# Miniprotein binders against Pentatricopeptide repeat-containing protein At3g56030, mitochondrial: the designs that were tried, part 11

Target 1, 310 residues: Pentatricopeptide repeat-containing protein At3g56030, mitochondrial, of Arabidopsis thaliana (Mouse-ear cress) (q9ly43)
Amino acid sequence: STVNPNPTASPGRRTCVEFDNLIFKAGSSGDFEAVRRLLNSRVVNACFNTTATFKFLTNTDSYSSSLEDLRRILPQTDAGYTRKHSYETLIARLCKLGRIDDALVLINDMAIGEFGLSTCVFHPILNTLTKKNRIEEAWRVVELMRSHAIPVDVTSYNYFLTSHCYDGDVAEASRVLRKMEEEEEGVMSPDTRTYDALVLGACKSGRVEAAMAILRRMEEEGLSVLYATHAHVIGEMVESGYYALSVEFVMAYAGKDKRLDEENLGSLASKLIKRKRFKEAKMVLKEMSVRGLRMGDALREFHEKNVLQS
Below, E stands for the ipSAE of ESMFold2; O stands for the ipSAE of OpenDDE; V2 stands for 0.75 times the mean of E and O plus 0.25 times the DockQ between their complexes.

## First folded at step 5 (miniprotein)

Design e13 (at its last look DockQ between E and O 0.68; V2 from the best seeds 0.00; counts 0 for: pae E 1.8 > 1.5)
Fold by OpenDDE base, look of step 6:
Structure e13 (fold): chain B 310 residues (1-310), chain A 88 residues (1-88)
Amino acid sequence: as target 1 above (310 residues)
Amino acid sequence: SPEEKYLELLIEFLILMARQLIEEAREALDRGDYETARKLLDEAIELLKLALEYAKELGNEELIREIEKLLEEVEKLRQEIEEKISKE
């Protein structure tokens, strides 16, 4: 009699995805009481909200009614983290939908209700506005933060900095850095995103040498370099026709992180192939192979045909 | 201080950008593109002036000297441009 060990079904902790799906169903059906309960249960189960949590809220005919219902039930969620986190998540969703005014309404709800308004709540709004080049409106949001005694952090300023750098506007970027230096609330120091923005600015201005110098300075300061920062440099080098330099660059920074190397070398190889720079592309692919880096299907095929058969 | 780090970073950024502009201006000058060279130098001057203000605020004599040297270089290039234009 083979005693089938009853797999003690460890009460299967619902995954974040499962909660999101349940909330989606509840929200789509108009059962906002269920949404409230699920938001509470989620936190208790150590499953944080995700960008998909409020995906049932869309720019459709039901938008206004759904938002009204959400505004009604959010104050009824568990006080503290659950409630705050729910507002933050919904604000982020509203920003994604381009509903900035409604996001600001929720901020006002949080302020009035004292639901833990903080700097991070404003980040999605600032990010969205600056990405859309709505800079004046973004500054008004900063003033709103100050009016609520919310400190403006480096992250907030970095959104402005990044926006100006993306446009290649060095003068405005400089003004932002000056504002950061003059900030009275809290000790601010340039971080990885600050340097990333400057590298971006240099790249967008076609100034690869400057970008490289800033990147070196970043490393000297002991700051971690973002993939995006490398991508800016690689992209600009290739765009400017510095093919040999781009290869040297990715090789010089290779060996620290396998995933980063896969992305950098793979991206460069792809860009070189698109530019019909096959010699340089082969060099990169050879290096990827030697290092045991994963290649995408297209790169692998190219490698097999052009490197291994040669 | 963290505040000084921002100013230092800003000054360094401006200097780097200005140096690149100066080099591009030299290249333009070598190609006989005097208009482009002038524009690039004008932009470089603006950045360097801003950098100089910040360097003075920081009290960094080394940076001040570096920026002043770059401004002198720009002035020399401007003179060269004018001389070449006058000969054509």
Scores: ipSAE 0.437, ipTM 0.776, lowest interface PAE 1.1, mean pLDDT 92
Fold by ESMFold2-Fast, scan of step 5:
Structure e13 (fold): chain B 310 residues (1-310), chain A 88 residues (1-88)
Amino acid sequence: as target 1 above (310 residues)
Amino acid sequence: SPEEKYLELLIEFLILMARQLIEEAREALDRGDYETARKLLDEAIELLKLALEYAKELGNEELIREIEKLLEEVEKLRQEIEEKISKE
């Protein structure tokens, strides 16, 4: 679950939600000196910037000068954590808005001002560009990282890998893995997201047995498997008609993580019902009941009418 | 020897993908679906050629032999398809 680091402030201290609300009001009204002061005071109250901090900045903002005002005040915020984190948060917000050129301007501001430019500020830009299939522009951002002597990490390459795997483009995925092998900066090794991308690629190609083998290899290396990785496999099994195998898969992983079990068995039951595979769906729902797993409203209704009453 | 983690993972991924494509091609061939079988084998050849290039770069003789054996298996299946098509 997401936890607010300051959910209930002591008397006289503000919460992170209160800071976001105050910054939203100040920014919406064009009071950027208030925004600067609020950003500075936030860290004193053990708060950090959230995805809501710069929500007043939009593509349809009444004042096109809002970004220029932010660029003026951010260098005036307290040096260190406050200033660096404010730039990072604003860059992430601009990326969500699709304002990539504006995000790159802020990166240049960080470089010139020596405001702690690092690999992580490029992650939202690479993520946004690769998700939008703007691959050539994403590679130009990698070149920009190298021009600033910023190391290109596994996470950066994983965005490219995931994009190509999602398209089922094994040849391009192979080229990305080759580039990762050639990377000389820092120690790079395949991580959880690298394996997730390959499992996704196998699934998008219709090769569910290959996907399961990569998942097993990931586990053998002691890597934490994402819930999303299980979802790729389950989804492809059902899509390809491997209904019995899908039941076997979720049962094989059951009993270790209750939340994973709820997601795996619940999702599978829903997909099987949609495909009118009622025999397999009933088996999954009975197992959910026996294990005490929570069902969503639709599954609970189906279970009551078709499993408990039959 | 140097640790080549990404190339090893890539070769394994390509081999696993190709093995499943070969099995699906055999199933298609058994059903008389020659067009699907041919398409699947063509995809397997593409993946195995990439795997072979990387295995040779690694100098891993065991992987090279495994991939070459799979390519031989694919070639035999392609020949069976062409033979069955010519007999119809």
Scores: ipSAE 0.721, ipTM 0.896, lowest interface PAE 0.8, mean pLDDT 86
Fold by ESMFold2, look of step 6:
Structure e13 (fold): chain B 310 residues (1-310), chain A 88 residues (1-88)
Amino acid sequence: as target 1 above (310 residues)
Amino acid sequence: SPEEKYLELLIEFLILMARQLIEEAREALDRGDYETARKLLDEAIELLKLALEYAKELGNEELIREIEKLLEEVEKLRQEIEEKISKE
């Protein structure tokens, strides 16, 4: 028998954006059978779900009705990857909307249906709860993970660590690190995100010198330092009024990573200009020019007016 | 775990934070801000006691000695603060 082309499943003629737009239209009009078919057919067409797949679900509409319709049709999507990824994508969308209780309902749906619950599906839930300072609820989610025999990974713990460090709560951060040490089956080693959280914690406590020492340890261990990690230190130096030290810091770390240098010196220059520290800002911009580092539009304009013309 | 990588990182973090707190307390003492100096030293003591507990668990004699030396330094600074307050 010959293949009858499905108008929604034209191989090679649809992109992931096109599938997302079709799902948006179907979901917005209440055609959830079309949503189900599109979720199946996009995978057949090598187009996987994106962060936009369920964007028709919003808080400004009645979302109890739309979610219940999605809960009805998701079990009926193609088994395996298609169904599992549809649940994961929807859970992430619900977390982005702040609908944690609904995300947990879907966790339960996946557990009952045995649709392949995994650590990654819990990450957006933990991230959202810890960022909202709902720490007790986040630990209850960890207990839920354990009740399903799902491993708690370094990423999961780092959400807690970062939250406590952002608050400057060194005692609670210490307790999280101790729990990470006690993880027998996880075999977890401190990673770049772990160090980033500690640098953040030292900075939020106003302890810039401690933060710099932790950065040096990261480098001694050969860990790749995130741009954000340097940004914590630079930000705290400027916030605390250590302008000369901030210039010394970015100069001391310049030389091996041009992208990092552009971010560090550019960010510092911008912060100094905002604080009306124009002498220090000019020093940084001159160094950026000498090193051939790229500047954003605002910095370039300031440099042309205040460094090159003066 | 016999590797105890998180414990070593935790101890170092606590010591680094405490060392900076002690230095800030010395600065506050030098300018006569005894209440700030006392608060900073209390925080340093709390961090050092945690670090000591973990250093003993690790069995690292060098870290234990380092932390105990820092605790003794803090107690000397507290005595100095109380002496200066008494003369006022």
Scores: ipSAE 0.574, ipTM 0.852, lowest interface PAE 1.3, mean pLDDT 86
ESMFold2 (binder alone), look of step 6: mean pLDDT 86; pTM 0.844
ESMFold2, look of step 7: ipSAE 0.476; ipTM 0.815
ESMFold2 (binder alone), look of step 7: mean pLDDT 87; pTM 0.853
OpenDDE base, look of step 7: ipSAE 0.437; ipTM 0.776

Design e14 (from e2 with E7L)
Fold by ESMFold2-Fast, scan of step 5:
Order: C-alpha cells, then structure tokens, then sequence
Structure e14 (fold): chain B 310 residues (1-310), chain A 83 residues (1-83)
C-alpha cells in the first residue's frame, strides 16, 4: 500500500516507538542478534513493525552488508506474524530506498522458505516502479506474481493506472483498465483509487469537464471521495485557466465537510493569488470568512490587507 | 465496472472532439488532428467493451461519435495535405 499506518489512538503506540528506537540502535551498531530478539519481543508486547522499524537500512549500506545480516536473522524470527510482517516491512523499506533488486531477493527468500508470500508484499514494489516510470520492470513483477500463483488485485492495477493517468496518457490508462477486465469475473472491482486515477488522468490531459463527470459518477456510486481527488480537479481548472469554473466548483462542494472546505477554498485561493487572479481570489477568501473557515498565515495576511481593508 | 470504463472513454472522447473543433476553428490543424486521433483510439476501446456487454444503445452512441470524428479527421487531413 502507498499509505503508511495511520493509527488511531492506541495504548500500544508508545511501545512501538520504543521498539523502533531500540531496533535502530541495534541495527546501526551491527548487533543483528539484538534485532532478531527485539522483533520477537515486539509481538509479545502487542506492537507491530512500522515504516521506521528498518530505517537504519540506507542507500549508503556498504555492499548491502546490513541486508545480508537481516537475510540471515529473519528466517530465525518466530514463525507466523513476526516473520511474515518483518519481511513485509523490510521489503517496503527497500522499495522506499529504491533498492528494488534487493526487495525481489527477499520475495524469493519468502517463497523458498514458505513464509506466507501474498499480494501485499508486491504492492510497494509495483508502487515504486510505476512512480519511477519503470513500467516494463513493473510488468515483469506482475509476471513474477503470476508465477507464484499470487492474484493481481485492483490495488496492483491501480499503480499502473495512476502512473499513466499522471502522465495524461489516457490511452495507456485505458489499456490497463482493459487488462483489469481480463481478470476473472467478480475478482476485479473499481474502488476509490481507481476513480481517483481516472479523475487525475482527465485532469492531466486537460479535460476538466470529463474529470467533473467522473467525480460525480464516483459520488453516485457511493464511494468516498478523497481530498486528493478534489485537489486534482481544482489544480487543473486553475492550470487550464478555468478560474470562474474553479470558484463555482469549490462553492458547489462547500458545506459538506469543514476540513475539506478549508483545504479546497484555501488551496484555490493560494493558486489564484499565485496566478494574480485577485478578483476570484478575493471572492474565495470572502466565502472562507463567511463560512468561518480557517486560513493559513499567508492567506490571512493577504485577506486582511486586500479584502478587509478595501 | 465495464460500464464505468465505457463511460470514462466516451466522456474523454466527447471533450477531445469539442477541443478539436475549437482547434480547427483557430486553424490549428496539427492540434486538431492529434486530438481526434486520441478520440478515435479511446472510442475504439469503448466500442470493444460495449460489444462485449451487448449494450446496443452504447454501441450506437459510440459508432455515431466515431463517424463524426472520422469525418472531421478526413477534413483536417485534406487541409494539411494542401499546405
């Protein structure tokens, strides 16, 4: 997944941070037996690995010596939850560092050791490769998934879809959607991220009216619209010079969610000011004031000087 | 699901066609041609999906759009070849 764990208030959060600190110290000092012990004891304390667990692993690692030590101790961690999630967390860390070949070695280790290889292990690899526009390599990873009888899920396809949509390549995005259709009936269903990618693609290609229609369809399907999806539409309206339409869009969407409204109106006002569209910017800022929406420091200062003093 | 894909393709193609008409009105034949070529590509994909769904109404709608695009494309290419 592209989303880091965002825990709600949890009684175990402090101990998870403490374990991350201890593992960082042990890993940084080369004490991998301590790392193994800490990974095992973490589970006993109802903690789990985070994105920070293996942050001692960096690109400056000499000939991947730390990775070799981790490959030695991970099979020796307690079977089940501890071992599986430690591999998953390390693969995600290697992907964040751009160390894709190393991540693939760990996937092979999991497969050989029968350590619970699953679709989620491949997500950070596909995400990293598609974000770096290494599309051919990403498709080879899909072939690897199939060789291990791992089904390619909607999340995996969404990475390809989002990559092409970000480039404004609607035709390639459509070919990806077609590949999704080739999967078994009932296995592949569009979700919020699929719609977000389509909205992004319409926006990046300059088709804001199409983007708005897709967003409307997403809402009609009862899907939760991401704040990012609104941001795609607003950003492209401004980029394409649809200033009046951007104001109308933001106003039409206002009143449902105060935090979303602050983000939408605030972002639009900032973009309009940057483009020197002061008339439209003032309209947005006045509406923020009327609705009691909070402004960042820069917008508040602009509003006081240019709207309230007028 | 397939209906969403077809809807997306049709919505994109319709806006591309309108922008191609605007480019044509400005005498920007190269931009108009590129936009129509993209619209044709998307509409062909939409047609394949609509046929698989057996939705005759969508098939007819897409075929009408393809006829409109092909007519405009021929008009533009005639104008480009004369320059």
Amino acid sequence: as target 1 above (310 residues)
Amino acid sequence: TPELLILFLILMARQLIEEAREALDRGDYETARKLLDEAIELLKLALEYAKELGNEELIREIEKLLEEVEKLRQEIEEKISKE
Scores: ipSAE 0.411, ipTM 0.753, lowest interface PAE 1.9, mean pLDDT 83

Design e3 (at its last look DockQ between E and O 0.91; V2 from the best seeds 0.00; counts 0 for: pae E 2.7 > 1.5)
Fold by ESMFold2-Fast, scan of step 5:
Formats: sequence, C-alpha cells, structure tokens
Structure e3 (fold): chain B 310 residues (1-310), chain A 88 residues (1-88)
Amino acid sequence: as target 1 above (310 residues)
Amino acid sequence: DPERKLRELLIEFLILMARQLIEEAREALDRGDYETARKLLDEAIELLKLALEYAKELGNEELIREIEKLLEEVEKLRQEIEEKISKE
C-alpha cells in the first residue's frame, strides 16, 4: 500500500521513526535532557536505536558542544541495554562522520564507567579505518581490544581482509588469514564474508578463474553466496574481456533465485551494453525475457528496440 | 573443525592464485610479452613462498612437495624469459 512501508505501530506506542524524529528535534535545539529521556523511553516502548538516532550530530560549528552534552547525558541513561546501545549507536555515528579520535574517547568512557564494552563496539571503527586505508591505526585498535580482554572476532579480521583484497594485495590478505588462524583454538572460522573477501581479492588481482574456484568452494562448504560475491565475479569478467564466460556464468547460476537472477542478468546486460558487446547483451536480455525477469527502464527500452523489434 | 577449515582455505587460496598466475605467465611468454610474464611470475613466487612457509609449519610433506614443484616451474619459466631476452 505504500512506496516506503512503515512497520505497523500498536495504538498508543511511538514508532522508532517517531522517536528518531523527536530526538532529532531535541538534539538540534540543544535540549539534551529531552534526548536522555527519549533514549530511556524508547526501550520501554520496544523501539531500537537506528542509524538516524543521532543524525542531528553533524560536522558543524555546534559539533564539539553537542558531543560534550552527549558525553554528559549518556552515563545518566538507564543502565544495561539502553546505555550500552546508546554508546554503540553514537560511536557508529562518529565513525560515519570521520571522527575516529572522538569515537575512541567514547570507548574509553565505556571502559572507565563499565558500560558493557564488547567486540561489536569496535566494528564501526575498524570498518572505517580499513576502508580509509589507515591500516596501522586499525591494528592499534585491535591492540586496544586486547588490552581490555575483548575478543577479536572473524568480523573484525574480515575488515582487514576485505581492505587488502580490494587493493588486490593477495599476499597481505593471506597474512591476515594466517593471523586469524593464530587466534585461540576453536574461536575463528571463515564465514560468508571471509570467502567474499577472497573472491574480491582474486577478482581485483585479475584472476577470475581463481575467484570462481573460491566461490565454488564456498558453496561446497554450505555457505550462502552473497549477491555482492556474484557481482565481483561478473564485474571482473567484463573488465577483463571474458564476455562469453560472463554469459555462461550467469546462465549456470540462473533458475534458483529470481531476485539474484534479475540482479545478475540485469547488471551483466548493462555492462555488456556499455562495452558495446551487443551480441552478448542481446543473449542476456532474451534470457531475461524468457525467464520473466524484471528489467529496469533503460534495459527494457534497449530490449524492445534491439531484440524484440530487430 | 573450524581451525582446520581456515588453514585449508588459506593454503588452497594461495595455490589457486599462484597456478592461475603461472598459466597467465606462460601465455604472456608465448606472446613475447616478457615484462608481463616477469610481473606475473614475481607475484606467483610471493604467494608460493607464503604457502611454503605455512606448509612447513604444518609438516605437511605432500603440500610442501606440491609448492616446491610449482616454484621449480616458475624458475624454469624465468630462465626461459632470460634466454629469449638475451637473443636478438
């Protein structure tokens, strides 16, 4: 019924969106006592912090003042879930704003106050630092985790792995895998994101056959392959001129997941058209039509003009 | 065993990457593209040395032999490149 469905709210209960809007208004006006009360009351109403909860905090002239006010009120929120998750949400927001030093200050606040510091608090910081190629700083954060006796999990290592794989630095990626293996026995196991990173690394290195072999191994291990993992392989095949192989690849995986098929065949057709590989693009679009797969407007127009009417 | 799965994945990844690099180096050599062939072989050597170090730590004699054989293949290809470059 709606183009952007909202969750069905119980009569008399505020939704998470309503709480985010109220917190945005309070934070924007400098009413941090209202922010504190709203953070407490949303938990009672079975609502969660979202990426929008601290959206009023931006890189403006009021940033430092707003952050100090937040640091003052957060210890005063209800102990346990509310306080811990408010810190986690704010740390994630600071990381998104590029305010890494301020995020580390909040981690120190959590440690001193004993506010439930845990592995997931460090994930946004590691993600941001590794994406910005600030690798030495990211490893210092890992040492900070160890100093607080906080376990370094597979997700934390996957950020480093993905960063090196994105650069095509397979040798450095392999050293990260070795570090993962050196963790306490039984703690570390490769997951879907680990395999995704390795497929990405093989693709970024230009070794598409190795990428396909790792993707096949991922399936043999019973892991669900991400849409993004297929996208890495398809993208590299087209980049490297393996046009016929890219068609064979998407056809081989077709028929199991309609949404995956729409993404794979649609993306491939668009990339082939941009490369002026019209023969292969027409084959893909014809298969989309035969399978009843949805096309975006540009692909539908191309298909009608060049495949259905030619 | 989660620990064993990570070890298996690491060694397999390195060997798979090195084998494709070696095959591409052979194709480059056949085309007379010695610069590309050298670059690909250098990348293969780096990955194979990492794989060999780890295989030796495990005491897996079969993996050690497989990796050493691939390193011998790389060395033969490097010698062939040098020989062809030294000729007119």
Scores: ipSAE 0.580, ipTM 0.840, lowest interface PAE 1.5, mean pLDDT 86
Fold by ESMFold2, look of step 6:
Structure e3 (fold): chain B 310 residues (1-310), chain A 88 residues (1-88)
Amino acid sequence: as target 1 above (310 residues)
Amino acid sequence: DPERKLRELLIEFLILMARQLIEEAREALDRGDYETARKLLDEAIELLKLALEYAKELGNEELIREIEKLLEEVEKLRQEIEEKISKE
C-alpha cells in the first residue's frame, strides 16, 4: 500500500547526500550491480556525483578487486553524461588516493570505449602530480593527452605554474608561460588562476611590490581576485615588514566585498597586534568599526580599550 | 589578442621581479652589504636576460630598449660594488 504521507508536500526526490550514502553502503557490501543502478538513477533524479560518491573505494588489501568490479560495471552505466561523469568522479577519487597509475588505466578504458575522453578528465591527474612535485611525470601525462588529440588548456598549464611559483622558481614559471604561448590547438589567454600563480610566485620570492603590480594588472583586465591571493599578499607584506603598505593594500580594496573586507582587515589587524604594531592596528580597527565589519572577540577588546577609550 | 597578452605578461613579470631586485640591491649597497647586493644583482641579470630573449622574439623594440637600459643600470651597480670593495 502506497499513500502520500503529506498531501500538501512537493514531490520527493533523493538528495545527492542520500545517493552517496546508498552507493557507499552498496559498494562496501560488494553489491556493484546496485552501484550501477544508483549511478544511473541519481542522474535521472537530477542528483549528480560528488567527491563522496566513490568514498567506499579505499587503499585496502582488496583495492584491486573493488576497482576491477568498478571497471566492469562503469561501461554498463547509461551512455552520455552519466557514464562520463562516473569515470571522471572515479578518476578524481583515485587521484585523492594517490593511485595515479590506476587513474591512467581508467583513462585508457575511456579511450578504448570511446566514452568521451576530454581535457577535464586529466585535470585531477595533473593537479596531483604537480602538487607532489612530480613534474616530469606530469609532462608525460601532457604527452599522453597529445597522443589522444586532447587539447592542453589554460587550467592544465596553471597547475604547472602554481607548482613552480609555490617554490619561488620564477624562471621555470616563465618557461611554462612560454609553453602556453606556443600551444597551437587553442588561443591561450591568462585567467584568474594564471595571475594568482604569478602573485604567489612573487610573494614566495619576497617581492611584494611585484606582486602588487601583477594584482593591479589582473584587476585592470577585469578578473576577480581570489580571497586566497589577498591572504598571501597580506601575509608576505607583514612578514617582510611592509606595515604601512599592508594597510594601504587592504584600504585600497575595501568596500567591494564585505566578506573579503572582514577577512582582510581582521587578519591584518591581528597580525599587526601580534607584531606590536599598535598604531597601524588601531587604524585598521577604526576603519573596520566605521564600515560596520565584524570583529572577533580579541579584536573587539583591543579596539574598545585602545581606540575608543584613548 | 590573447597570444600577445600572454607574451606581454611573461615579459612584464620578469621585468617587475628584476626591478625590485635592483632596488633591493641598491639598499644593500647603501648599507655596505656588498655580498647581498651582488647576489641580488646576479639574480636580476638572469631574469633580465630571459626577458630580453622573449622581447626580441616578440620584436617589441620598446621592451628591448627598456630591458637593455636595466641591464646597463645593473652593470653600473656591479662596478660600483667592485670599486668599493677594492678601495676598502
Scores: ipSAE 0.363, ipTM 0.750, lowest interface PAE 2.7, mean pLDDT 84
Fold by OpenDDE base, look of step 6:
Structure e3 (fold): chain B 310 residues (1-310), chain A 88 residues (1-88)
Amino acid sequence: as target 1 above (310 residues)
Amino acid sequence: DPERKLRELLIEFLILMARQLIEEAREALDRGDYETARKLLDEAIELLKLALEYAKELGNEELIREIEKLLEEVEKLRQEIEEKISKE
């Protein structure tokens, strides 16, 4: 009696990608009831929304109607996390589309409906506005947060800080930091993004030594260093003609994270090649090879031609 | 104290930037580029003044002294620039 253990294939948990595809199909077809159901089901299945969830919403002729339908069905989603998360995701999508005013409308919907408005809901808006150098508008959003008794966090301030640092405006950057210190609702500590912004500011101002000093301090404080932070430094070093220093820099920080090393050394090598600094480029590529780091196709080709054949 | 850390970070950032500006000004001076040197020093002064204000608010005597020393250095360099200009 061959008991065929019918493996009750537990209905395979739908992946996030599958949910996104279903929501895309439903949204594209105008079936917003299906969208609502899928949003609910997604959370129940421990599958969170992604940046692709509302991809069906685009800057096309159907935008206004689709947004209206979404505004109608979102309040009908399961109360609590599902609803809040759906609003957050949609607001982020609207920000990506450059529809800041509509994002603010949704915030108002959340406020009126008491759907769990929080600081994180404003982050995409602040990020978008500051990246577009719409600084005054971004500050108005901060005031809006305060008006709703939403605390302004370090992340919010970091968007402003980053924007000013990107412009090389150290004075304005300092004013932001001062505002952070003066924040009444809580003690703000600088985080990885705060330091990243300062490194960026130093780099954009052509002050590599200052950037390096800030980076070292960041490490001393036990903060994790972002790839972006290293990229700022590498970029500025190469731009300023500090080729030898750039090599020393990437070598000094190599060995902790293979992926980071691949990115740092690879990026540096590419930049050096572009600047016809072949000697330094070869050194970097040699190191990549020795460490078994993955090279992009272009770098690999260069390596094979110029390092292995020499 | 997180607030203190933030203020200290700000002050240190300004000091670091100013120090580098001063060094660049020295290099410019050595090259005979007095205009560039002057501009760099002016920027350094601005940052150091901000730093000094913040350091005084914090009551950090060590930072105050450090900043004041840098300001003195800037003034010396400015004088040197003027002297060299007057001799040309």
Scores: ipSAE 0.478, ipTM 0.782, lowest interface PAE 1.1, mean pLDDT 91
ESMFold2 (binder alone), look of step 6: mean pLDDT 85; pTM 0.819

## First folded at step 6 (miniprotein)

Design QB14 (from QB4 with L54Y; at its last look DockQ between E and O 0.69; V2 from the best seeds 0.00; counts 0 for: pae E 5.8 > 1.5)
Fold by ESMFold2, look of step 6:
Structure QB14 (fold): chain B 310 residues (1-310), chain A 96 residues (1-96)
Amino acid sequence: as target 1 above (310 residues)
Amino acid sequence: STAEELLREMERLIQEAIRLAEQGDLRRAIELVLQAAEKMYEFARRTGDPEDRYLALIMEFLALMFEQLAREGDVDEAIELARLLLEYAREVVQRL
């Protein structure tokens, strides 16, 4: 018998991108009841909020109206994770827009509603304020955290450390480190984030030799430098003109992880060639060859022309 | 004890480094500040106390910044860091 095909519909669930797109359309058209429903249903579908979730909120003439509607519907989202994460995501969006006063209004909304304030909702506020060099306001936010019995963590202090290091204000950076030591709630030894902040801050302040000394001490303490941190440090060394030191850095870490070595030496060689530091680039490529490390095509051609044929 | 003597020598080194820096002997001052930081790290490593290791990191950071400021000719700022380093050293010694 001829049967109309009626196959079972493909199993599937909406993606985080699909939910973000639906929320964008709903918010852009002023349908905040749909936004509320989508915020609830995405969590049921194991799709959590992203940095795109509140992208419809911008710094246009209607941004104040959109925020007020969000402030109305967020308390009406499902209690627990859904509501808490919606506030966290919106606060981060407002910080990205530079709307710190509005982010603080949401902090107050969460406090009044007892929606579970935590240290992480304050991180984007502190990060934004310290990056804009609004240090006094950032310390007032720390006092706000303390007034709610919210612990100030290493990440929070690291925003201040990085800011002071970029400003070259070492005395203020040391005072931040002292406050970290004096923090009664969860006094801890320096961790990977503490060292990474000091290394990155020293690099940005142009004190690469200090950064190298701190990095060596990090290794002595048995703390691993992340691959991304290696790449950043290499880049800052080259940008700051420390070409010979950059070669020393990659050589000092060579031999621990072949994939890391290939990325570090290859990245450095490419950066040195771009900066026309051919003597240093040849040294790095020679070491890559001696160690049997894989080169990309451009580096291999440079190596053959300038190292093997010379 | 050996640990207490190590900390008191650290303090003495920083005090002497400040005097040398005020007299313009920056090379010697740098040497003493770096030695003091190493003594704090040795002390912290022996005790294993997280608070001691945290203070050792502070002193290492300040010592390295002192060296760089002194070499760049920012002598007054370097001396201010050395005075701050001395304050921390005295606090550590007082905790004994």
Scores: ipSAE 0.080, ipTM 0.559, lowest interface PAE 5.8, mean pLDDT 81
Fold by OpenDDE base, look of step 6:
Structure QB14 (fold): chain B 310 residues (1-310), chain A 96 residues (1-96)
Amino acid sequence: as target 1 above (310 residues)
Amino acid sequence: STAEELLREMERLIQEAIRLAEQGDLRRAIELVLQAAEKMYEFARRTGDPEDRYLALIMEFLALMFEQLAREGDVDEAIELARLLLEYAREVVQRL
């Protein structure tokens, strides 16, 4: 999670970008003592780590050496938040690199050192494994969490649910939901990502009506709808040839969030143009214009040529 | 007693839907499965229990998938989902 820096930083404080650049230079030059100092100074300056913090660590010849040096200096960072946050950020970087085994090594380092191991540390690992369809390995990570007395949260289960829904495995999706219901450490509730996964499952199965029903239920529960959820529905409607319905859909949900509207209407317009559905595309672009929504360059050009000159 | 009756009716509806689907009356089977899911949703709404909400969500998802499969004429797969739905429904009834 990239925590946005608090905009109230005093004019003389280094920005998150500046810290990332300094850490990049230090890490790239092999000055890991400087990396340690910068990680400490960053938190003191209220500049949280970002996905770019450990960008100097790459799948190159220096990987093993750099990881070893990082494993050496991270325990030497300031105790509490600084250290924990540094481990979490590095684990996320390792997952991005596909270095899951090394991420698990760092988890073990955190466990042994008592550096504040928590559920969120495992999220990048579970996400990476489930996206790669390494489901059995992901369940072994869940068992590892339990072995450390770390609670398995809704987010963790949602990775499995999303994977099964993406594959169209309705039975396994239902079994994951059942496991969530039966969770002993606390009564879980389905969240936005839970419903998103089910909408995805319905869309992947060509079941637009089912996707719409789940989306309506999500709204009735007062949950915020993700762009991804709308994108699943829009995508499936266009793929299935429901062009008029797709226009009705984006219009029905328009007006609540300008950014969401820009994404939904813009994405739909682009898809309709690709399918040579110019009548429907013109309707969407006209609505975007009327609402003052931002258009990408390609859509703007199409709009100027085909809507304004007509 | 009203909650128990609701859940027992839910179970009955799913069982009847399976029988109807096996007989080829898919239209009526769909109606009963969706009605059963709605009853579970009503139950969960009344209890406010997060566990019941999960079960309601599961049953609704399965019911909607059943409807789609039944409309497509995939009767065997639809019946399999309805059987799974029945298993969940029975479990809820047994917890009473």
Scores: ipSAE 0.365, ipTM 0.739, lowest interface PAE 1.5, mean pLDDT 89
ESMFold2 (binder alone), look of step 6: mean pLDDT 82; pTM 0.820

